VH-VL binders against q8ixk2r445to577. Designs and how they scored, part 110

Target 1, 133 residues: q8ixk2r445to577
Amino acid sequence: FFGMLQNKGLTDYCFDYNPPDENQIVGHQVILYLCHGMGQNQFFEYTSQKEIRYNTHQPEGCIAVEAGMDTLIMHLCEETAPENQKFILQEDGSLFHEQSKKCVQAARKESSDSFVPLLRDCTNSDHQKWFFK
Key: E = the ipSAE of ESMFold2; O = the ipSAE of OpenDDE; V2 = 0.75 times the mean of E and O plus 0.25 times the DockQ between their complexes.

## First folded at step 7 (VH-VL)

Design gg25 (framework fv_recaticimab; at its last look DockQ between E and O 0.87; V2 from the best seeds 0.00; counts 0 for: pae E 5.6 > 2)
Fold by ESMFold2-Fast, scan of step 7:
Parts: C-alpha cells; structure tokens; sequence
Structure gg25 (fold): chain C 133 residues (1-133), chain A 119 residues (1-119), chain B 112 residues (1-112)
C-alpha cells in the first residue's frame, strides 16, 4: 500500500505533509489537503512494520502520536518502529493506533476551515475510513 | 554476498543521454532505497537523488530535476539512472549506493561508471 | 541543504602518527527522540568507491580497524586515526543523513 492516503468521508482530501523547512521535517502536524495526484507532500507508504512513511524525505518521515496527544506529527523513521509510530490498517479501512486504542479520523481543525487527521474513539464513520489511491 | 554491479564506461557527445545500470544481488532489492551519487574528476561527492524500488517513488536533487530519470526493474533487481542533455561538466564517475531505510547510510556502493562528455 | 565543512582539505602525515579530521554541519544532526547523531564517515582510495567506516557519529562498521574512531555531537564531529598505517592514505568524507544526503568536501591524507 502506497500512494495518496485518501479519506472515504471527506472524499477530496488526502494525507499531506508540508514541512516549513525541507531540511527539518520533525515535529509538525500532518494535515489533510485537497488530493492533487502529484506525489510529493501527499505520497505515503504503509509498511510491514505498520508505519505510515513519508517517502519525500531521506531519512523517511514516520507519522507518530506522542503520549497524551491526539494529533499526528512527523518523526524520523527508525530501524525498529517505536510503538507510537504503529498504525493497523484494518480491512474496513479503519486506521487503528494500537498504543492509544483509537482510530484516525478526518476532522476540522479547531476554530479553522482546515482539516487534519486526529485520534478519536473508533466508530463506523466514513471519516475514519482510509484507502490508498 | 551483497554487491552492486554497474554498467561499463560511456563516452558521449554534448546533448546526448546516458543510461547507467546498477544490478543488485545478495539481498532483497525492494527492502533498500537506491541512491545515485556522482564525482567529477578530482572533486567531491555530489548526491543526485534516489528511488524506492518497492513503490517506484523518486526524489531528485534540484540541480538534476530537469534532466534525470531514475527507474528500476524488480524482476532483475536492477536500478537505472538516465541523465539527458549532457554537458561537458557532467563528466564524472556515477555511483549507485544502497541506503538502509531507518539506518540511512550508504553501504555498499557500486564500483562506479565513468561517463565522459566531450565534443 | 545542510552544508558540511571539513578541515583540513589536505594533510601530510607519517606512518604511526595520530591524525584528526574535523567535520562541521550548518545545523544540528542530533535527533533528540533517539539521541543519535546522523553522521557517517567514508574512506575513498584512488579509483575505488567510498567505503563506510563509521555511522551514528561513533559506531565503527564491522571489519574496520579499531584505530579508527569517531566522536562529537550536534554540529562538530571528528574522525581520529590513532596510529596511521600505510593503507590509510586516502581521502575521507563525512556525510550527514539527517536530511537529504550531503557530504563534506573531503580531506586528503598524503604520506610525508
């Protein structure tokens, strides 16, 4: 599984990572943005270690959720994936973060017109269903 | 034995294209990124870009973005680097190098392919 | 790009000498999450491809003699050869892998 990671409920939106400095990708939030098909900021790979890798940078970025948080942020990938970087892509399209027992949901950013992926209690909502395009 | 074997030396005219191959053996080809690095005579090492052999994703350095194409053929564990619109200052040894995902250094390196661009 | 600067550009030394090569980065190469410095050292002999000597700033690659050692953190790094041998005369490069790869300009070790 690799390509654009698109939301079934918020159908025009894909995972997007747009670091303010291309030489420093760590610590910023992953966003949702209109799917453009150009690769770059929207190209992700789901690995056998249950990582969501950002291929556009070397070393690759790995999406993580820090303890007590609900936002997805970019970390550097490591030889062995830390537990906070592991997401289980389930058959129904749910993206389950095992360490927190929560699912990734497309959500509106507080007091904003922008969208972000956030950890939420797992539901059967299409806003929690993802697929690679 | 893990090794990278590159194609032989090339002599090209300005404006031509060159395609260098890099055949991998001794490991799972799709588990490692393949990078390309060149070295002009008497000069240092210059990174050109990489390919993820599993997905086919490529990223090129800005200096080469308009002229370089990196591809791979997983059935024969071979990566390719094609550089077009050659100039005399493209004369260099071109290396492929394996890049460990998560470990991120170059090991091994191919033996190098000398490309000479002259009129 | 992260800029890597090596010093000196060349050095003449005798067998048995202790030599040090320095490498500076324009940005910190220390990743605070894992406390690792994303810095490698390579040796290149004339007509040959580079050979990995050291990774994570101080970890020696298997098969590399113990006279080679790396040290430093953040922006300042050194490669030390404690007792230079005839086979060590080569050009040495540092490389950062905290971002898209960049190399120092190289340090050429020549016999006196």
Amino acid sequence: as target 1 above (133 residues)
Amino acid sequence: QVQLVQSGAEVKKPGASVKVSCKASGYTFTDYFMHWVRQAPGQGLEWMGYINPDTGYTKYHQNFKDRVTMTRDTSISTAYMELSRLRSDDTAVYYCARYHRGLSWFDPWGQGTTVTVSS
Amino acid sequence: DIVMSQSPSSLSASVGDRVTITCKSSQSLLYTSNQKDYLAWYQQKPGKSPKLLIYWASTRESGVPDRFSGSGSGTDFTLTISSLQPEDFATYYCQQYFSHPTFGQGTKLEIK
Scores: ipSAE 0.642, ipTM 0.872, lowest interface PAE 1.7, mean pLDDT 91
Fold by ESMFold2, look of step 8:
Structure gg25 (fold): chain C 133 residues (1-133), chain A 119 residues (1-119), chain B 112 residues (1-112)
Amino acid sequence: as target 1 above (133 residues)
Amino acid sequence: QVQLVQSGAEVKKPGASVKVSCKASGYTFTDYFMHWVRQAPGQGLEWMGYINPDTGYTKYHQNFKDRVTMTRDTSISTAYMELSRLRSDDTAVYYCARYHRGLSWFDPWGQGTTVTVSS
Amino acid sequence: DIVMSQSPSSLSASVGDRVTITCKSSQSLLYTSNQKDYLAWYQQKPGKSPKLLIYWASTRESGVPDRFSGSGSGTDFTLTISSLQPEDFATYYCQQYFSHPTFGQGTKLEIK
């Protein structure tokens, strides 16, 4: 899969990554933003290693969740995907994080108009359903 | 065997354009980014930009942004770099180089294409 | 851009000598999540394209002779040739891949 990774429940919102500096793509949070496809911020690839890659940048970024965190942050990709970078995109659209055993959910950022993907206990919510477009 | 084979040497006048090809073999062309690097006579290596051959998306170094276009044809596993409005200081050897996914060093390199810009 | 500074710019040595070439980056190339330095070394012989020698600062590419080794971390890196051979006459480049790739200016190794 390749394209914009869109949420079913939060209609027309996609994964978006907008680091403040191209030399410092590591460690910033992935957000959700209206799907537009007009720049490099919303194109992601789901790989055979179960990575979600931000590959409009070199070196490529891979989405990870660090131990004890629920936020999706950008790491550099590695030759063999680390466990914290592995997500299963299931046929029902759920996006399961293997290491934490939790699902990615669209959520409103606290005290903000912004939306972010966060790890939550897996449910049947459409806010936990994702698809590439 | 993984291999990158580039088009032959070119001689151009100032103001012209040049398009260099880079044909890949021995691997899945769309799985790896392709970068372009040039080397002026007696000088070091200068990075120009890259293309993601799977999507066609490109990024160029600021020094070349308004003169370079990188493209590809996935049906023949070939990447292209076109440099327009040539001037004499664009005389260089131009290399394509495969970029290891998630690792980011160059292996292999093409054999190089000499572009000479003179009147 | 991350600036890569090599020294020396040129070096003369005899067969059998131990040779060191240094490379300094304008910012750390150490990625703390995997504890790897995003630094490669290339050898370029006259009329040829660069050839990968070392990646991850110290990992030797397949087929590269044991006399080549890389060391260093963070901002300071060294390529060492433990016993120089006649075929090692070349220019050597370091290259960072922590961000958009940039290269050192090269070190020309001349055999006395």
Scores: ipSAE 0.099, ipTM 0.682, lowest interface PAE 5.6, mean pLDDT 88
Fold by OpenDDE, look of step 8:
Structure gg25 (fold): chain C 133 residues (1-133), chain A 119 residues (1-119), chain B 112 residues (1-112)
Amino acid sequence: as target 1 above (133 residues)
Amino acid sequence: QVQLVQSGAEVKKPGASVKVSCKASGYTFTDYFMHWVRQAPGQGLEWMGYINPDTGYTKYHQNFKDRVTMTRDTSISTAYMELSRLRSDDTAVYYCARYHRGLSWFDPWGQGTTVTVSS
Amino acid sequence: DIVMSQSPSSLSASVGDRVTITCKSSQSLLYTSNQKDYLAWYQQKPGKSPKLLIYWASTRESGVPDRFSGSGSGTDFTLTISSLQPEDFATYYCQQYFSHPTFGQGTKLEIK
């Protein structure tokens, strides 16, 4: 699966990554932004290694969860996907992070009008449902 | 065996366009990005850009952004690089090279295509 | 872009010599997550395509003779040929892949 990764509950919002420096793509937080279909910042791929790749850049970036955090951060992809980069996109649209055993939920960023994907306990909320478009 | 086979040498006049092909074999074409690198006579290696054969997404170096077009035909595992508005300093050997996803070194390289631009 | 600077641009040596080529990057190529340096070395002979020698700064590609070795980390890297053989006279390039790829300007190794 590839394309825009859109949230069901937070209508018209997609995974978005826009690092300040395109030559240094790692270490920044993945956010949610209005789906615009313009490619680069909103193009992701779910791979057979259970990675969510930022597939418009080389070297490719892979979404990771750092220890003790509930935010999604961009790392470089590796030959063998590390445990903190493995996600399961379920048939029901839930996006499950294997290491933390939590689900990715669209949420409002604290003290902000912006939105971000956050790890939360898994529920049946549409804010935890995702699909590629 | 993984290999990249490129089209033959080209001779063009200034202002013309050239389209070089690169046929891949021995691996799944869509699983690796295809990069293009050129080398002017007696000079070093210059990265031009890449294409994701799976999606068709391209990234071009700024120096070529307005003149280069990279495409692919997945049905025959072939990548193409077209350079337009050719000038004499475009004379070079053009290489396609496979890029390891997540392991971004070049291996293998095509044999190269010599493009000569002269009036 | 990350700038790669090789030295020397050219050198002459004899068979059996120990040869050292240096490559410097404008920023660190070390990825802290996996502790790997995103640096490769290539060999190119006249009229031929570049050939991969070293990746991850120090890992030899399969089939590459033991006399070739890569070392260094961060911003300073070295390719060493312990005992030069006749077939080793060529041009060598370093390449970073921490970001969009860039190459050193090359080092031409000629026979003395």
Scores: ipSAE 0.026, ipTM 0.687, lowest interface PAE 4.8, mean pLDDT 91
ESMFold2 (binder alone), look of step 8: mean pLDDT 92; pTM 0.924

Design gg26 (framework fv_recaticimab)
Fold by ESMFold2-Fast, scan of step 7:
Structure gg26 (fold): chain C 133 residues (1-133), chain A 119 residues (1-119), chain B 112 residues (1-112)
Amino acid sequence: as target 1 above (133 residues)
Amino acid sequence: QVQLVQSGAEVKKPGASVKVSCKASGYTFTDYFMHWVRQAPGQGLEWMGYINPDTGYTKYHQNFKDRVTMTRDTSISTAYMELSRLRSDDTAVYYCARYHRGLSWFDPWGQGTTVTVSS
Amino acid sequence: DIVMSQSPSSLSASVGDRVTITCKSSQSLLYTSNQKDYLAWYQQKPGKSPKLLIYWASTRESGVPDRFSGSGSGTDFTLTISSLQPEDFATYYCQQYFSRPTFGQGTKLEIK
C-alpha cells in the first residue's frame, strides 16, 4: 500500500509530514492535515516489514514512537526495522503499534486547533481507522 | 549477477531533450530505488534525483527540478531519465545507480551514458 | 545540503606507499539511534563508473582488499591505503547518505 493515509472518522484528514528543515527530517512530529490529493508531504508507503515510510527524503523516513511517548515522530529507516517503527495495518483499518500494544488515533492537539496521530488504547472508533488513497 | 546497463552516447543541440535508459537485471527491480548522478568532464559527482520503481514516486534535486523527469517501466525493469532544455554545461556522463533502501549507498552503478551538448 | 570537503584534491605517491585521504562533513553523519556513520567511499578509474569501496565509514565491501580501510566518526573521516598497488591509482570520493546524497569533490591519486 502507498498513497495518502486517510482517517475514517476525521474524514478529510491525512498523515502529513512537513519538517522545518527538509535536510533534517529526524525528530519532528507527524501531523494530520486536510487531504489535498497532491501527494508530496502526504505520500506514505506501508511496507511488508510493517513500516510507514516517508518517500520524500533520502534516506527514507520511517514513522516511530519512542519509549514512553504517544506521539508519532520521524526517524530514519534502517536495514532491519527496529520495533518502535513497526505498525500492523489490520483488516479493519486499525494501525496497531506492536511494541506499545496501542493503536494510532486521530486526535486534537491540546490547546490548539491542529490534529495529530497519537497512540491510544485500542477501541473500535472510526478515529482509529486508516486507509490509503 | 546484479547489473545496470545504460543506453548509448548522445549528441544534442542546445534546447533539445535527451532520454537515457537504465535496464536492471539480477534482482527484483521494485525492491530498490534508482538514483541518477552525473559527472561533467574532469569534475566530481552531482546527484540529480531518484525514483521508487514500486510506487513511481520521484524526488529531484532543486537544480534539475524544472527540467528532469524520471520514469520507469516495471515490465522490462528499466528506469528512464529525461533532461529537457539542454545547455552546453549539461555535457556530462550520466549514471544510474541502485540505492539500498534503509542503507543508502550506491551499488551497482550503470556504465554511464555520455551526453554531449554543443552547437 | 550537507557539504563534503575532501583533502587533498590530488596526491602523488609510489607503489608501496601509505596513503591517507580525508573527508569532512558540514554536520555530523552519526545517527545516534543506531550509532552508525552514514558515509561511503568510492573508487573511480578513468572511463569507468564509481565502485563502492567502504560503507558505514569503516565496513569494507566484499572483494575489497584489506589494504583499504576507513575510519572516523561524526564529521571527520579518513580513507587509508596501507601499501599502494599499481591498480589503486584512481580518483576517490566520499559520499554522505545521512540526507539527500552529496559527494566530496574527489581526490586524484597519481603515480610519482
Scores: ipSAE 0.547, ipTM 0.852, lowest interface PAE 2.2, mean pLDDT 91

Design gg27 (framework fv_recaticimab)
Fold by ESMFold2-Fast, scan of step 7:
Structure gg27 (fold): chain C 133 residues (1-133), chain A 119 residues (1-119), chain B 112 residues (1-112)
Amino acid sequence: as target 1 above (133 residues)
Amino acid sequence: QVQLVQSGAEVKKPGASVKVSCKASGYTFTDYFMHWVRQAPGQGLEWMGYINPDTGYTKYHQNFKDRVTMTRDTSISTAYMELSRLRSDDTAVYYCARYHRGLSWFDPWGQGTTVTVSS
Amino acid sequence: DIVMSQSPSSLSASVGDRVTITCKSSQSLLYTSNQKDYLAWYQQKPGKSPKLLIYWASTRESGVPDRFSGSGSGTDFTLTISSLQPEDFATYYCQQWFSYPTFGQGTKLEIK
């Protein structure tokens, strides 16, 4: 699967990564932004190694969750995917982070009108359902 | 045996277009990115862009983005690089090179295609 | 773009000599999460495509002779050939892949 990774509940929003420095892509938070259909910063690939890869940069970025955190941040992809970079995209559209046993949910960023994907306890909410467009 | 075989030398007039092919064998074509790098006579290596053969996604260096088009045909494991509106300073050897997605270096390289742009 | 600067641009040497080629990047190539430097070295002989010699700044590619070694970290890197052989006369390039690929200008190693 590849394309824009869109939320079923927050229907106009897609995974987006727009680092402030084009020479250093790692370490910033993945956000949700209005789907524009142009690919670029919203183009992601789901691999057989259970990675969500950001194709727009070289080397490729891989979405990760650091220990004790609930935010998704960009790391560099590695030859063998570390556990913190593995997400199971289930048939119902839930995106399950095996290491933490939590699901990715579309949520409003604290004290802001912006939206971000966050790890939350798994529920049957449409805000935890994702699909590639 | 993993190898990349490129099309033969081309001689073009200024303003023409050239399309170079790169046929892959010995591995799963869609599992690796394909990059294009050129080298002008007596000069160093210059990166032009890449294609993800699985998705078709392309990214071009700013110097080429208005003149280059990279495509692929998965049925014959072949990547293409087309450069339009050729100038004399486009005279170079053009290489395709396989990008190891987990390792991030070029191996193997094609043998190169010489493109000469002259009157 | 990350700028890669090599020195010297050319070097004359004799068989058996020890030679060093240096490469400097405009920003650090060390990824602190995995402690790897995203730097490779290539050898190119006239009329041939580049050949990978070293990756991760110091790891020798399979089949590359022990006389080739890479060292350095962050922004300063060196390629060393401990005892030059006739087949080693070629142009050498460093390359970073911490961002979009860029190469050094090349160092031409010529027989003295």
Scores: ipSAE 0.414, ipTM 0.814, lowest interface PAE 3.1, mean pLDDT 89

Design gg28 (framework fv_recaticimab)
Fold by ESMFold2-Fast, scan of step 7:
Structure gg28 (fold): chain C 133 residues (1-133), chain A 119 residues (1-119), chain B 112 residues (1-112)
Amino acid sequence: as target 1 above (133 residues)
Amino acid sequence: QVQLVQSGAEVKKPGASVKVSCKASGYTFTDYFMHWVRQAPGQGLEWMGYINPDTGYTKYHQNFKDRVTMTRDTSISTAYMELSRLRSDDTAVYYCARYHRGLSWFDPWGQGTTVTVSS
Amino acid sequence: DIVMSQSPSSLSASVGDRVTITCKSSQSLLYTSNQKDYLAWYQQKPGKSPKLLIYWASTRESGVPDRFSGSGSGTDFTLTISSLQPEDFATYYCQQHFSYPTFGQGTKLEIK
């Protein structure tokens, strides 16, 4: 699967990565932004290694969650995906982070009207359901 | 055997366009990015850009953005690099090179295509 | 762009010599999550394509002789040839792969 990774609950929002410096793609938080349908900063690939790759940069970025954190940040992809970069896209649309045993949820960023994907306890909420468009 | 085979040498006049091909074999063409790097006579290596053969997405270095177009044909596992509005300082050997999406280095390289731009 | 600077631009040496080539980057190439430096070394002989020698600053590509070694971290890197052989006379390039590819200007290794 590849395309824009859209939320079922926040129906107009897609995974988005727009680093402030294209020479340093790592270390910044993945956000949610209005789906624009043009790919670019919203174009991701789900791989057989269970990675969510940011395809529009070289080297490719891979979404990761650092130990003890709940935010999704951009890391560099590796030859063999480390556990913190593995997400199981389930048939119901849940995106399960295997290492933490939590699910990716669309959430409002504290003290702002912007949105971000965060790790939360798994529920049947539409805010935890994702699909490629 | 994994290999990249490029088209033959070209001689062009200033203002013309050149289109170099790079045929891949021995691996799944869409699993690796294809980059283009050039080398002017007696000079170093200069990165031009890449194409994702699976999606067709391209990224060009700022120095070439206005004149370069990279494409691919997945049915024949071939990547193309077209450079337009050629100048004498575009005289160089043009290489395609495979870039593993998880590894981030160039291996293998094509044999190179010499492009000479002269009046 | 991340700027790569190599020194020296040219080096004359004899067979059997120990040769060192240095490469400096304008920013750190160390990725702290995996403790790898995203720096590669290539060898180019006249009329030939570049050949990968070393990646992740110090990992030798399969088939590369053990006289070639890479070292360094962050912004300062070195390629060492412990006992120069006749087939090693070539131009050597460093390349960062932490972002969009950039190369050093090259070091030409010539017969003394």
Scores: ipSAE 0.271, ipTM 0.785, lowest interface PAE 4.2, mean pLDDT 89

Design gg29 (framework fv_recaticimab)
Fold by ESMFold2-Fast, scan of step 7:
Structure gg29 (fold): chain C 133 residues (1-133), chain A 119 residues (1-119), chain B 112 residues (1-112)
Amino acid sequence: as target 1 above (133 residues)
Amino acid sequence: QVQLVQSGAEVKKPGASVKVSCKASGYTFTDYFMHWVRQAPGQGLEWMGYINPDTGYTKYHQNFKDRVTMTRDTSISTAYMELSRLRSDDTAVYYCARFHRGLSWFDPWGQGTTVTVSS
Amino acid sequence: DIVMSQSPSSLSASVGDRVTITCKSSQSLLYTSNQKDYLAWYQQKPGKSPKLLIYWASTRESGVPDRFSGSGSGTDFTLTISSLQPEDFATYYCQQYFSYPTFGQGTKLEIK
């Protein structure tokens, strides 16, 4: 799968990577932004290694969750995906993070109306259902 | 030179429809969303919606959803905005504009098309 | 919709003056995750299309004179013209792109 990773519950929002410095793509949070499919910040690849890759910059980035965190952070991809970079895209659209046993949910940040993908306990909510567009 | 060229001024009666064209040049037409923004005389700017020229997908502002239709013709790199059931308060300059980086800031803008709705 | 409010609605100034225009949003335009404010500024001269001046609240578009600067974050933003030139008399608009676009009502800058 390759394309915009869109949320079923927040139907206008897609995974978006727009780091503070476009020349340094490591260590910053993935956000949710209005789906537009333009430019390079909303195109992701789901790989056979269960990675979500940001392929539009070199070196390639892979989404990861650090231990104890609930935010999705951009890391460098590795030849063999580490456990913190593995997400199972399930038949029902759930995006399951194997290492933490949690699901990716479209959610609001505390002090802002900004939306981000966050790890939450798995539910059958449409806010935890994702698909490539 | 990246450029957007719009069709000429229109005068319409209340209840009629108007269709404005916007011809793109100097870039790959299907790579950038085309937005439509209007400006009533002496007033500010009002976003109407956009079209993805590649897929034909459209998104309209709630105020226009029941009256606006946005289309495109990729063979001639032209976007269209049709507004139906015109009212006197639809008198405005209508702009097409390319988003620099998808649903962000507008650059460039077309020169504008004046639509006058009079009885 | 996110509401954008500009002040003043009009301003009279002389060539060489420092001019400040403010823009307030009804909610924060800052994505804390990327530290970017989703705000742009435009200049519109009579009979012309708007022209992009500033994006990401403070980044000047290529070709825009350095006398134009943007500042602020969250809900409060400022456009400053450090030494007003004759060609700067125009209407200025802020625009948010945190969600679907909305514009401030505009600030008309007139010669004194």
Scores: ipSAE 0.419, ipTM 0.824, lowest interface PAE 2.6, mean pLDDT 89

Design gg3 (framework fv_recaticimab)
Fold by ESMFold2-Fast, scan of step 7:
Structure gg3 (fold): chain C 133 residues (1-133), chain A 119 residues (1-119), chain B 112 residues (1-112)
Amino acid sequence: as target 1 above (133 residues)
Amino acid sequence: QVQLVQSGAEVKKPGASVKVSCKASGYTFTDYFMHWVRQAPGQGLEWMGYINPDTGYTKYHQNFKDRVTMTRDTSISTAYMELSRLRSDDTAVYYCARYHRGLSWFDPWGQGTTVTVSS
Amino acid sequence: DIVMSQSPSSLSASVGDRVTITCKSSQSLLYTSKQKDYLAWYQQKPGKSPKLLIYWASTRESGVPDRFSGSGSGTDFTLTISSLQPEDFATYYCQQYFSYPTFGQGTKLEIK
């Protein structure tokens, strides 16, 4: 299934990946931006291996969380998905990061009008609920 | 002047494989993605996947990913689409079509390669 | 994937007629930052490859007669042929490029 990964609480915002250099696709933070504002940069594939893939470049990008961090970054996809790249989209809409046991939350970046997805303790907040469109 | 020229018609038995070629001319082969689209007799257009000729990266539609392989040879500006384990419902005209690396439309299209799968 | 639906599936018309073909997408194709709709229209004659007519929903490809026009935005689009010519009898397809490409089922324009 492909789609825009949209937040239920922050209803106008979607996962967005827009690296400054097309040839440097990995290592940058995933952000949230107004849905339909960034073309294909907002389109992701959720796989049977629980990956969130950004498939426009070779090698393919997979959303990951590095040890000790709470930000989502783009990493290289691997033939077998590593634990730090696995996200379980649950029936209640929560996006559960398997390795850290935390949930992805739409959060405001400090002193800014910009928003980013961050790992937080799981709650019943609508800011932690996601769906594909 | 920009042209895509495809290989000739193929007749195959169920279970066989077919490999279609698409030779590009009149532009820089590595600047545009090459997509493959098929059309069964009397039916609409069905996207199969694409290859980035610069990197070799491929993306296949889920309906084909276990049977299709797309490759290219940059030295002769040619893209290939191989479909394995053919079924009778794979009978179709197979097109290659140029697509700018960004989000865009198909232009030009190859002339099409008719693949008939029958016993 | 984004589902594209065309109507009618077939249409009979005479030379000189004004013809409209409709295309609907399952989600918006509007890229709001650029105010562009990621939709194209193609013409296909029997035994031939598709030919690009219109892109960005309303921009006519070079060499395409001005009797062809595209309109609409978001989820609802139309292709209009203002004065049908004999060479216009063909099947017409809409295609979205907002995500991985998908096509409408086609509209066959037949002579009356």
Scores: ipSAE 0.005, ipTM 0.522, lowest interface PAE 13.5, mean pLDDT 84

Design gg30 (framework fv_recaticimab)
Fold by ESMFold2-Fast, scan of step 7:
Structure gg30 (fold): chain C 133 residues (1-133), chain A 119 residues (1-119), chain B 112 residues (1-112)
Amino acid sequence: as target 1 above (133 residues)
Amino acid sequence: QVQLVQSGAEVKKPGASVKVSCKASGYTFTDYFMHWVRQAPGQGLEWMGYINPDTGYTKYHQNFKDRVTMTRDTSISTAYMELSRLRSDDTAVYYCARWHRGLSWFDPWGQGTTVTVSS
Amino acid sequence: DIVMSQSPSSLSASVGDRVTITCKSSQSLLYTSNQKDYLAWYQQKPGKSPKLLIYWASTRESGVPDRFSGSGSGTDFTLTISSLQPEDFATYYCQQYFSYPTFGQGTKLEIK
């Protein structure tokens, strides 16, 4: 699959990567932003290695779970995907992070108006359901 | 160079429809959303909606969604905005503007189309 | 909708003056994850379309003179012109892009 990774519950929002420094692709949080459908900063590829790749930049970035945190960050892709970069897109639309046994949820960050994908206990919430558009 | 060129001024009676065109050049038309923003005389800017020129998908502001239709023709790199059931308070300059690479500031803007609604 | 409020509505100044225009949003425009404020500033001269001046609250668009600067974060933003030139007399608008676009009501900069 490839395209914009859209949330079923937060229907106008997609995975988005817009780091503070365009020359430093890694180390910053993935956010959720209004879906524009034009690819670019919202264009991702789901691979057979269970990676979510950011194809807009070279070298390619891969979404990873930040160590000890519930946040998703951009990291460099590796030839063999490490466990923190593996997400299982399930039939119901859940995006399951095997290493933590948690699901990616569209959430509002505490004390902030911004939306981000966060790891949460798996539920049947539409805020945990994702699809490629 | 990147340009948006709009159709000429229109004078319409209340109840009529107006269709404004916006011709893009200097870039790949299907790579950028086209937004429509209007400005009544002496007033500020009001966002109306957008069209994705690649897919034809549209999103309209709630205030306009029962009267506005946005379309495009990719063969001539032209976007259209049609506003129906015109009222005198629809008198405004209508602008097309390019959404800058999904980052939501507008660059460039068309030169504007003056629409006057009077009986 | 996110409401944008500008002050003042109009301002009279002379060439060479330092002028300040403020913009306030009804909610924070800061994404804490990327530390970016989703705010732009435009200049509109009579009979012309708006022209982009500033994006990300403080980043000057290519070709915009360095006398224009943007500052602020969250809900309170400022556009400053450090030494006013004759061509700067125009109406200025702030615009949020944290959600679907909304604009301030505009600040008209007039010659004194």
Scores: ipSAE 0.235, ipTM 0.777, lowest interface PAE 4.1, mean pLDDT 88

